# Miniprotein binders against Ferredoxin--NADP reductase, part 32

Target 1, 346 residues: Ferredoxin--NADP reductase, of Oenococcus oeni (q04hb6)
Amino acid sequence: MDNEIFDIAIIGAGPAGLFAQFYAGLRELKTALIEATPRIGGQITALYPEKTILDVAGFLGISGRDLVNELKLQTDLVDSKTFLNSEVTNLKKIASHFEIEINHHASFLAKSVIIASGNGSFSPRKIDVPGSSEAEQSGMLTYLLPGLSEVADKDFAVVGGGNTAVDYAVELIDHDCHVSLIHRRDNFRAMESSVTKLKNSRRTNFLTPMKITGLSPKKEKLEIELQSVPDGAVKRVSVDRLIGGFGFTASSRTINQWEEFPEQFNQGFLTNEAQMTSIAGIFAIGDASIYPGKSDLIATAFGEAPTAINQAVNYFDPDRGGPQHSTSLNKKEVFKHDRIKSRYNS
Key: E = the ipSAE of ESMFold2; O = the ipSAE of OpenDDE; V2 = 0.75 times the mean of E and O plus 0.25 times the DockQ between their complexes.

## First folded at step 13 (miniprotein)

Design z5 (from w7 with V4I Y19W Y20F; at its last look DockQ between E and O 0.42; V2 from the best seeds 0.62)
Fold by ESMFold2, look of step 13:
Parts: sequence; C-alpha cells; structure tokens
Structure z5 (fold): chain B 346 residues (1-346), chain A 93 residues (1-93)
Amino acid sequence: as target 1 above (346 residues)
Amino acid sequence: MEVIIRVEIRKDGTKKEYWFFVDSPEELRLILELLLELLEWENPEEVEIRVRADDPELAREILERLREILRELGFRNVRIEVRGNEITLRAER
C-alpha cells in the first residue's frame, strides 16, 4: 500500500458501509471502504439480490440488487476508494492511528475505524465428488456468479435446491445463458416466483431428482456425471461451467485475531450512543453493532452510519465542526448526475 | 502469486478508485471478469488501470486481457506504460 492515511476505514461494503462511504464523502472525508468479497453489496448481493425489501424508508418496495445499485449511484456524487477481495486480517493501534492489514501483507493507516460487517467473510459450501478439485482448479467449477458481460449463450449448470442456486439460475437466464439446474429433489426450497420463472423459461433444463457423482474437466467443457435418485441411472451432460449453489457459511477466520478487538455480545460489537465500541476510535454499525434496543434492520443501519461518521470526526478532529444538512449544500456537480438531471429537469 | 489491481475511474467530475488484492490464478480469472462487469456498470468517461505483478509473464497476460476489456467497452486511445513490475493503462471514451 502507499503512504496514504485515511480519516476513516470502513470495513464491509453492505448497505450500511456503502451509505457510510457516501455520507463521509459529503463531509469531504478521506475513507477506505474495505470488502472481503470481490463484489460490493455484502449479504444482499451474495444471498438474496432479487428479494423485495419493504421496510427501507422512501421506497415502496425495492429489490436487494436495486437497493445496492441506488447506494452505488450515491457514491457517484463523491470521491471514493474501495478495496475489494480485501479481507482485514489485522487491526492494530499505532500511536494515534490504526494500521489496517489486508490479506496478511498489505496495510494502510486510518485515524478511526467503522466496522460495518459482522465477521468479515463468508465461505461457500463446496461440492466434494470425484474430480471436483480438478474442476475447480481448471476454473470450470466455481461458487460465485461470473462476470455477466460476456456470458450470453453459454451453457451453465447450477447445483443446489435453495435460494442461492435458484437466484444464480435466474440471473444467468436473464443474461441469455442456458442453465441446467441440478437438484436431488423435484422440489426447491426457494422463492416460488423465481422457480416459476425458471420453469417458464426455454433456457432452463431441470435435472431433478439427480445428484452429481463425478466431474471431468475436458479441453473446452466440463463433463458432469449424474445419477438419478429414484433408480440410479447414470446420465452425463457437458457444460461450459458448473456453479455450486449450496450457499455460504460465515467465516470468522481473522476478525477474532485482530490485536484491537472490541468487546462483543452475541457476535455483535457492543457500542454506546455514538456507535463507539469498547476501543476509542473504533465504531460499529449495522449487523456489526449491538446495543440496548437495537433493531437489526437496514433502516436502523442507515441512521447509525451518519452517527458513526460524525462521531469519528469528533474523535480525531473535534474542531472540524458539526455536520451540515445536505440541503444546505449547493454544489453544481451534484446536479450533473444523470439521474439527478432527469429529476431536476423534469 | 501476488497481484494488485487499482482501477481509477472518472465521471461527472468525481473520481472512484477500486483496488483488488489477488493471490491465486482462480481469483484472478474471476476478478478480471468482474472488472469488465464493474466498468460496464460504472460507465466511466476516463479510466486508469494500474497492475502490480511480481511475474513479468503474468503481468503481460493481464495487460493483454485488460486491453481487450477496454476496447470491448468502447474505450479509445488506450495508452500503456510499463515500469518494472507495474503496468498502467489509461483510456477515455
């Protein structure tokens, strides 16, 4: 990392972290937003991007994906620095700053820290059959959606019976892929509207009830050996890629090993009214925080984010003054954003 | 393997930086796919991509893929600078 010193390091790029990044930008603070996964949006984009959320103020229903997109559009109004595929592997106090270690080797400094995610990572539940290690090493077996810009007309297989597998399949058919959906039962434990969409699509091939018994990567395609659950009959299919859709487990691999590790209760960091943890200069919001009367809602996290940002400023720069309301800002660049221009020039 | 990718984009007078820390070939493949997705969604006016890789052969492979990504997205005047273990691509629409 360079010699950069941030005002605030924000750990986690879910809705709370994204809003904190935006609000800090309105305050002209220098922040680092750090996310362990290769995509922003946290749990929403990983687990339920298509689910409608009814209790985000100002929206008469919004999908998880659309909520993340709206938050991302807000960050277009401010300068930002975002570190993806970046796990915070240590947090250490050095003089008046914090050193944030990324992936066990890179580091930078911040005057304060906001923890906006629970344990900073989640691991996919992996398939374990003959040939699965070779398939994964070849890149033909993965557990996350690929980049979606170049996938049209590719043949995918998705394995699993829950929301993760069904959501992957829906996203792939929406990008003009062909999808074989593999599950050991005929019934899926997923949102009915999503399953119905797959059943009505000519791009979906249901391979149920079947289980994968082997994988063989070939030069250009992955051969999947299937076994029919009722009668044991063997079937083979060839696809460009197989995506495991068995969901994820939380990884607590590194956060509990931080040198600066704040006091927890029920896996949340205890905070006061300032969102400050047991360690001065370290704050927590969203799923990472717990306090008397806490509601674990996105709406609550959106209120916590400005509080934590403003209290972090009071911590490292108390003479900076209080926040001004966004309606008192009159920067013409704000009105140049395409979506703001559309609403402004109605 | 240790690869660091920094993507700086500019649009409507604001600057966004994205950093990716990559420690395996499998991750690199995924991240390059996601970079195409990210740039398509961000729709920037200007982009600068800096890659630091310890293996010169790997750096050249990444460079060729990044050139392809930028041209596919309609960027013109792709300028490339190589300084030791670090390559920089700059482009605008």
Scores: ipSAE 0.693, ipTM 0.917, lowest interface PAE 1.0, mean pLDDT 84
Fold by OpenDDE base, look of step 13:
Structure z5 (fold): chain B 346 residues (1-346), chain A 93 residues (1-93)
Amino acid sequence: as target 1 above (346 residues)
Amino acid sequence: MEVIIRVEIRKDGTKKEYWFFVDSPEELRLILELLLELLEWENPEEVEIRVRADDPELAREILERLREILRELGFRNVRIEVRGNEITLRAER
């Protein structure tokens, strides 16, 4: 990698990190956005892409996916550099800079760091329906594939519409399982070839468009109550195990291995009014930040991002002056995006 | 397996760069799919893809897949440059 020194390294491509990347771009900062997963959007993309978010200012309601898409569209206004499938394995101070190691084999230099990694919880998107807790406790509901040596001729259900669910279903049928694939839409957001493989398999039953409304663990089988999305018709199916295939958030477990480890409280980093951590030049925003009176909202993260960026600039370049108001930012380029509005109305 | 994919796109005067680090064949398949989705979503005027792979055969396979992706997305004038273990594709819409 070129000996490029970034002004800011932003860790985590969730909503906070995406907005930070955009805002830093508006300030003409050289930034690296570093994301552990192969996808941007963080927990929203991984866990809640279809959840309606009501508590983001300016929206009557927006899906998690659509919010991420809007954040992505903002980044079209600025130059950006994004590193995906890039887990930050070390953070080290080198003279006046930080060295950010990714995947134990690559490194970047930055003048400052903004941690936007969320709360680091590897929580699978849980199915939250009546009986889900009991099913999870009994092991009849899981979020990971079981040992594949023991799955032959068993009846599985997989719920989800993305690659995770489709991949789980593919793996299960490849191991001689029967799979009921549950999704609220007929269309999957997964590799078409994998979906085609499932469609061509006699071992795959598509339960689409359906949602899970309840779970009833029985002695040997899990009864799944399903509701048809279009007509509300109720169906019940019995399987040996249900697998939640909504994806996972990457836990920043590697943060504990950083040479520069900011003070933590719970799963967040302690921050001051400048969003600075216990380590000067390292900031935290969103769920990665904790301070007294914080509201754990995406809207809060959007306020924290400009604060962290502005304070990062003050840290590495105190002479650059104060944040320019968005009204002073280059007016000419914002108006070119009138063409993108046409894609959401089709 | 070590594969690094760098994607540079140009759109409306902006330059966006995406890097993917790949350490397994399974990840590679996923990343190539995500790259298709990314390029479809971004809908750039110009694209440059650089691939570095330790295995020349793998690099060639990736190249062919990327060529297919670019064709599928309607890119034209696909130029390919091979320098050692690094392949560069350039295409325009």
Scores: ipSAE 0.692, ipTM 0.906, lowest interface PAE 0.4, mean pLDDT 86
ESMFold2 (binder alone), look of step 13: mean pLDDT 81; pTM 0.812

Design z6 (from w7 with E40R E72Q; at its last look DockQ between E and O 0.38; V2 from the best seeds 0.63)
Fold by OpenDDE base, look of step 13:
Structure z6 (fold): chain B 346 residues (1-346), chain A 93 residues (1-93)
Amino acid sequence: as target 1 above (346 residues)
Amino acid sequence: MEVVIRVEIRKDGTKKEYYYFVDSPEELRLILELLLELLRWENPEEVEIRVRADDPELAREILERLREILRQLGFRNVRIEVRGNEITLRAER
């Protein structure tokens, strides 16, 4: 990678990180947004793309997916550099900079770091129904694909309506499995081509619109109790394994391996009024930040992001001066986006 | 397997870059699908994709798949440059 020194490395492409990237761009900072997964949007995209969020200012209600899309649209106003499928495996101080190692083989230099990795909970959104714990303990319920060499001619169920569930279902049918795809809606929020592939497959059974209401591990099969969403009708199906396809959050497990390890409390980093961690030049925002009286809200993260960026600038370039108000930002470019309104109405 | 895919898009005077690090064939498939989704969503006027792969055969396979993605998205005038283990695709709408 070119010997580029970033002004800020932002770790995590969730809502906090995305907004931080945008705001840093408004300040004409060279930023790297580094995301462990191949997708942007963090926990929202992974776990709650369909959840209506009511507590973000300026919206009557917005889906998690739509919020991420709006944040992405903001980034169209600025230059951006995003590293995906890039787990931060080390953070090291080198002279006046930080070296951010990704995937044990690549590194970046930055003058400052903003941790926007969320609360580091890798926990797949677990199925919480009667028998789920027992099914998980028996290995009949998993949240990852099994070894694909051993899955031929087995009956799987995948639950979820997003890309993760659809991707899992596609992989399984490509390996000669039968898949029952369970979702609470008939419509999947996944790549249309992948959904079409599943629809055209004789190996895919759509159990929609249905929800799981119970699991019963048996000797060789998992019995899944399903309830029809529209009429409440109960159905039971038996499969070899159920896969929870609600997505994953990237765990902060690798954070414990960083040479520069900020002080943590619970799953967050302790921050001061400047959003600075115990290590000067390393900041944290969103669920990655913890301080007394914090409200664990996306709205809070959106306030923290400008604070962290402004304080990062003060850290590495104290002479650059204060943040310019958004009103001073070049008015001409913001109005070009009137063309994007047409995409939401189709 | 070590594959790095860099995507540079230009839209309305802004430059957006996306990097993907790929270490498995399974990830590669997923990333190529996500890249299609990304490019469809971004809908850029211009795109540059750079692929670095240690295996020349794999690099060629990725190239052909990327060419097809760009075609599906309505890009024209796909230019390909090969320099060592790095392939660059450039396309415009």
Scores: ipSAE 0.716, ipTM 0.916, lowest interface PAE 0.4, mean pLDDT 86
Fold by ESMFold2, look of step 13:
Structure z6 (fold): chain B 346 residues (1-346), chain A 93 residues (1-93)
Amino acid sequence: as target 1 above (346 residues)
Amino acid sequence: MEVVIRVEIRKDGTKKEYYYFVDSPEELRLILELLLELLRWENPEEVEIRVRADDPELAREILERLREILRQLGFRNVRIEVRGNEITLRAER
């Protein structure tokens, strides 16, 4: 329904993309933030939400989830448009604009593009047993954490032996779920403190060493057929939901199908000092960007984002001027928002 | 199937818009759960949810879930407008 052309399309809603969206909003630019997954945060939210990050300036240690929450709070100061569950499946030049195709059938226009997603698309490693397709179609088998607002006292199963499965289980017990943790070995290859937390919780049931041999979705519950690894004994359990925690692999390279596909090195886009790629009007930041001396850190991406935004403006509207400091920008009431007052007026 | 959910929220004089593209029934349950999570976090003063779905049975199912989501968030008197294949829910608190 909207006929507007965006100033900047930002691809990827990880920390770099979120900060770029916020900074562009301070400059009163019209942006579209586009994220392939249904949840903001990119890789941090999907893969490492509870890991402590020590090298983000201004924080004395911060979890990935908390970092994304802080970045979301910044966006409350500006207007924003965010497209979730939205994979960019093509990028093409049309006159002085770029057309961004979403999920092979939707599209919109932008004057410039910032690529803020690294390492391409990732898909979960999926279980393949009798009944797994039906279980997934019913919504009882998933590979990402569910919405956590209504899950208290639900019975979950999580399958896997690495950090992904253990992290999922910890998050679920922290939200008052009961969790059956299924793994083919008695030991887990995950952070020891997380495993210890699960072992000390009355909400965790370890089903190890066992493997899943079948799934049968019923009217209200999912029946899981298990087989004991040492002796082959069969067990059946019923849960509300099963989450596959086998981690993620590259499964789609739709970026390689883009008509405007910038020059790459080591799966990153080569950029100059303006964060511009080999294609004028297309920029890259964070893990998507590579140049001599690049460090792939969140801190580095936070410095790259304002550069890319301001250089994108120089590309499509050079008379608008150079970079603007937030303390010198004329905004209606951005400095008077109640959240800023309450957060720092103790 | 193809469902587009647009969520417009307002709080403290700013507007945030979220769009969800739902291409299969398998992902719909997760997306509605994540929408509740998002709305609890955003804690908006005003919300408008617009759903485009061509299947009337699916549209009714989505509408009833969205009405329940808004009720759980403390919104009362949810206003509903139907325009062709598009359903709009509006609420404030």
Scores: ipSAE 0.701, ipTM 0.922, lowest interface PAE 1.0, mean pLDDT 84
ESMFold2 (binder alone), look of step 13: mean pLDDT 81; pTM 0.809

Design z7 (from w7 with L30F; at its last look DockQ between E and O 0.51; V2 from the best seeds 0.63)
Fold by ESMFold2, look of step 13:
Structure z7 (fold): chain B 346 residues (1-346), chain A 93 residues (1-93)
Amino acid sequence: as target 1 above (346 residues)
Amino acid sequence: MEVVIRVEIRKDGTKKEYYYFVDSPEELRFILELLLELLEWENPEEVEIRVRADDPELAREILERLREILRELGFRNVRIEVRGNEITLRAER
């Protein structure tokens, strides 16, 4: 690391955190956006990338994936630093700054902190059958979608019966993969339109009701041993990769172990009208924030983000002046006109 | 064992930096797949990748995979610089 001191550390790269990063960039602040998972987008990217969200202002309906793409396009207008696969494992006050510990060993300093994620980390529910450890070590068994470049016509298996498994399968067929969907029941607890899309696709093979009883990684393919639930008949299939789609469990133990841990209510951090927590210089937005009258919506978080950014500036640099409207900010003329023009002049 | 990967991209006069902290060999392969995805999604004009790794054999494996990633994305004239336990790749397209 460069040993630099950030103005604001933003914890969580969901919609609230991404918008906060962008807005801070408009204020020419030096920020660190910190995300525990290896992808930005938070809960949306991990859990429901294809679901339509109707109540984000300015959109007639937008998928989770598309919303994250739009927020990313905003961040393209400003300089940014983003830390991925980076869990905040401790938060400590050092003189007038905060020390943020990453993955129990790395650290840096910030003048203020915005908590834009819920408590703790998320861990996938894992497969535990003979050969599963070897399959995971080989890279043929994972619990998140793979990199989607160059996956067309590859054979995937996805196991699970909920939205996670169905959403993974939809994403893979949308990238021209062949998918065997494995579940111990014939029906799925998932969005009906997504299940219907899979049933109508020639790229989907339903292996239900079946359960996985063993995994054997070979040189080029993974062999999956299946057992029919009704009669116990054994079937073997061979795929390029298997993705576990059993969903995730949340852990609050990591965030609860921070030395600077703000007051909570109903698993959210209590905040005032400045989005400040019980600890001066630490703010919370989105699902991390709770106050009387709070609505847990992305739209609400988008209003909270600029409030938290501007109040963080007031906390560590009150002489900087108040917020400016974006139409009044001095931006590079080329950026302001050419980039925005190419998107909306067509 | 720790690997830190810094990806600096430039597009339209804006600089974006991404950092990956990788603490296990099993994560590394997955992270490198996602790095290819990230670079395709960002579609940069210029890229600099800096890798700090404590194991020389691991560092060479990462270097070879990163060279493949940059070539797959169509970057030309990949420049490689090694300074101690740090490898820097620079490319443009």
Scores: ipSAE 0.702, ipTM 0.924, lowest interface PAE 1.0, mean pLDDT 84
Fold by OpenDDE base, look of step 13:
Structure z7 (fold): chain B 346 residues (1-346), chain A 93 residues (1-93)
Amino acid sequence: as target 1 above (346 residues)
Amino acid sequence: MEVVIRVEIRKDGTKKEYYYFVDSPEELRFILELLLELLEWENPEEVEIRVRADDPELAREILERLREILRELGFRNVRIEVRGNEITLRAER
């Protein structure tokens, strides 16, 4: 990797990390956003994409996915560098910088670090479409197999293309269920024998290549709106239950192996009023931060991110002028984004 | 297996870079799918993809898959450069 020294390395591409990346970009900082998983959005994308979030300022209600999408859209305003499938396996202080090791084989240098890794909880990758929250609340959408003693002759849908979805489908057909397996491609990333078993089963219906576009919980059945990937054709199917088979995200426990390990309390790092950890130049935000009186909210994380960024700048460049207010941002660049909103409403 | 995929997109005057580290063929297939999703969502005007792989045959397979992805997404003028174990694809809409 080029001998690039980042101003800030942000660990975790959840809401906190995404907003930190954006805000750092507004400050014209060279930042690396480092995410252990191959996807951005952290636990929201993984666990609660369809959950309506009510406690984020400026929204009457926003789905987890939509929130992540809005955060991504903000990052379109700034240059960004994101490392995915990149687990931070070590953090080391080298002179006046930090060396961040990724996957035991790659390393980055940064002047400061912001930990935005969340609380390290295991979380199912959730489906995020209109009606998914209602379907989950009604128990018609789940991410785990139900008790198999009561599933005989029921119609299930399983969505996903990996081992988790295929395994769920196999288990359901083995218990005399009918299964509609939904995937955006004809090819599954699962054990070939399991896929073959499903293909040979009269109880398996392949809904491929299709994506779910909406869910409508009814009294006894869940209506699933599907869109064909190649032609956009809409199909509706009704099932007793939908199972999200996208697998789970694991918290990285590799933090415990860092040479520079900040003081922890529970699953977070102790932080001061500057969002600084016990180690100078290492900050924490969101669920990765813990301090007395903290409200454990995404909204809080959004307040903490600018604080950590500003304090990081003060740490590595104390002569750099104060935070630029958003009002000083070049108005010409913000107005180009009005063209992008028109694409989401069509 | 060590594969690094770098995706640079340009959109509205901004530059976004995404890196993927890949250690298994199964993971590679998965990441290529996520890359398709990423590019579909980002919908850039220009894209540069760099692939570094330790296996030249694997690098070629990745290249062909990336060509398909770029074609599927409606990119045109796909230019390919090969330098040692690094392949660069450049495309425009």
Scores: ipSAE 0.643, ipTM 0.891, lowest interface PAE 0.5, mean pLDDT 86
ESMFold2 (binder alone), look of step 13: mean pLDDT 81; pTM 0.817

## First folded at step 14 (miniprotein)

Design j1 (at its last look DockQ between E and O 0.01; V2 from the best seeds 0.00; counts 0 for: pae E 8.5 > 1.5, placed apart)
Fold by ESMFold2, look of step 14:
Structure j1 (fold): chain B 346 residues (1-346), chain A 89 residues (1-89)
Amino acid sequence: as target 1 above (346 residues)
Amino acid sequence: MEVVIRVEINGKEYYYFVDSPEELRLILELLLELLEWENPEEVEIRVRADDPELAREILERLREILRELGFRNVRIEVRGNEITLRAER
């Protein structure tokens, strides 16, 4: 770690960061991919690994988990270094380089930086009622959808009134589950089409206006104590699993403490058309970046990544020359990987 | 607790920073998953830990992981607070 100098430090291992690392490898750059959590995939892995994503170019629908796996396969084609469970706790300029501090103690240098993380790590808003700790420890209370391959005819409860809860309920009924949707009001703050789909399904039971007042894990099922909001009447239901759908909060506060902190607009780093921030040599892509006409899509981030990488090269090594198309790169080096050999030449 | 685990397989380097015993258990599971997915013939694992007793505990857990994966020729080098394991299938 110490004394290692990278061409580019890429902060965040979501789709944007993964693709940026792959593209940088095609440019034969030495990169550090830095991720605060123990796993790659960013928001997809943390929040919606089983959700089908329709608007990623080149895929006729792809799950979040499968998208991350495909991006991982791309990074396998390049020689790369990945730092997991690694929070960037400071970023400062030292001479012509940037010093990236990891977990308050470790540090290394990079010639340029790409910010590819959104608003940091996400934590679910948790239920805090009698028995909730035991329910969570038992695995009967969670805050993310489970793997959906073997859940048909299971009884789920989902609690919440926004898009998170309604999206969870829709995914569960689409996989033949029974869902009790619990909310403290009769109306939902979610897409009308999704709410209508739930109302039209015989698999949905609306438990509104009600709040959860206690949880009791039993041997086979979770008992949920509910209280009617208007009159306090108590009701008890038993389900296989309860999923909290109150949304998520950003948990990282260290990015605001960086010595080199680029200018923001509406919670994103303001960039020009080169993806450069207000600080020369620091770039932003994906949900971390904002500019006129920006769409916060994975597809947009995939286009931004090559731009940021090529402009970073122009920043620290302007004599290297322009980008090459992947079809014109030295195919012998990239074809050494067994997966290309089996996929490409078979 | 400050532990750094470096894994080198198939020309790739993975670094795990471990700040708690809970994270260590998770990281060791993730290493098992990584090694199963990459399915390498050879692997090098370097562990830097300030506590020599903790380093030995991690070493024994890594030996168990390598045995489960069918690695047979495990070689160990110790230099101060850094342990290097090299293994072949």
Scores: ipSAE 0.012, ipTM 0.531, lowest interface PAE 8.5, mean pLDDT 81
Fold by OpenDDE base, look of step 14:
Structure j1 (fold): chain B 346 residues (1-346), chain A 89 residues (1-89)
Amino acid sequence: as target 1 above (346 residues)
Amino acid sequence: MEVVIRVEINGKEYYYFVDSPEELRLILELLLELLEWENPEEVEIRVRADDPELAREILERLREILRELGFRNVRIEVRGNEITLRAER
């Protein structure tokens, strides 16, 4: 990686991290957002994308997905680098900077660090069968929904039995895809209305009770070898893509291996009024932060993010003037996205 | 409601943080799916809850899940507000 020194490294692309990235961009800070998963949105995206959030100021209610989308749109207004599938495996102090190791193979340098990891790193539950690595490398196996703008009439397979798999299947059929839903049981552990929607759809093929036994990437299609659970009968199906819908797991294990390990209380880092941890230049926000009297709310995290960024600036550049009011943002740059233009023209 | 469920399976640790009864139900379903997917010979589940009665309820539900999955030897250790469940096939 280039000898690029970031002003701030933000660990975790949840709501807190996304807003921190945006606010850092408003301060013209060279910012890296480092996310362990291939997804932004943290726990919201991973666990509750359709959950209506009622406790975010300015919204009567917003879905978790929509909130993450709005936060992402904000980050698109500022220059920042986002590193996905980048698990922070070590944090080390080097002179006046921090070295952030990712995936045991790469490193970033930053003047300050903001931990916005929530309660840990998330990773998708992976399919481990012959050909899975090749299928993942070719992009024929993913653990995320693709961009849905060009998926009409494509053949997808979704594997899983919970809400993640069912939600993926619902989303795909709503975009005129064909979906083969693969599960080891006939019964799904998902919202009954969603399962009923799939059962009533002519676009959904249920491959139950079946397990994947192998994957064979072909030139244009992924061949999936399936085995019937009750009788062992082998079936093969060909799809454009397979989506692993087993959900995500949270792990704090990697954080415990950092050379620079801030003081923890429960599952959070103990922070002061500046959102600074026990280690100078390392801050924590959102669910990664703990202090007396904290309200564990997304709204609180949105307040903590500017605090941490402003205090980070004071840490690495104390001569840098105070936060400029956001009113200095040139309206012309805020309107780069058509979606923002449409909201102002309506 | 503050519930933390730690699951150790095949040398991997999974943490679930639960702030509502609705989330708890979802997490228990996800945990079941995890256990079915990983199909471990052994599992350790640690539950910390602010309410001891809730911790016990979660424990009973976990026992049912583990039984349904074919775990035979279930050991329970209680230390304050933390319950550790170890199960073997």
Scores: ipSAE 0.035, ipTM 0.445, lowest interface PAE 4.9, mean pLDDT 83
ESMFold2 (binder alone), look of step 14: mean pLDDT 79; pTM 0.777

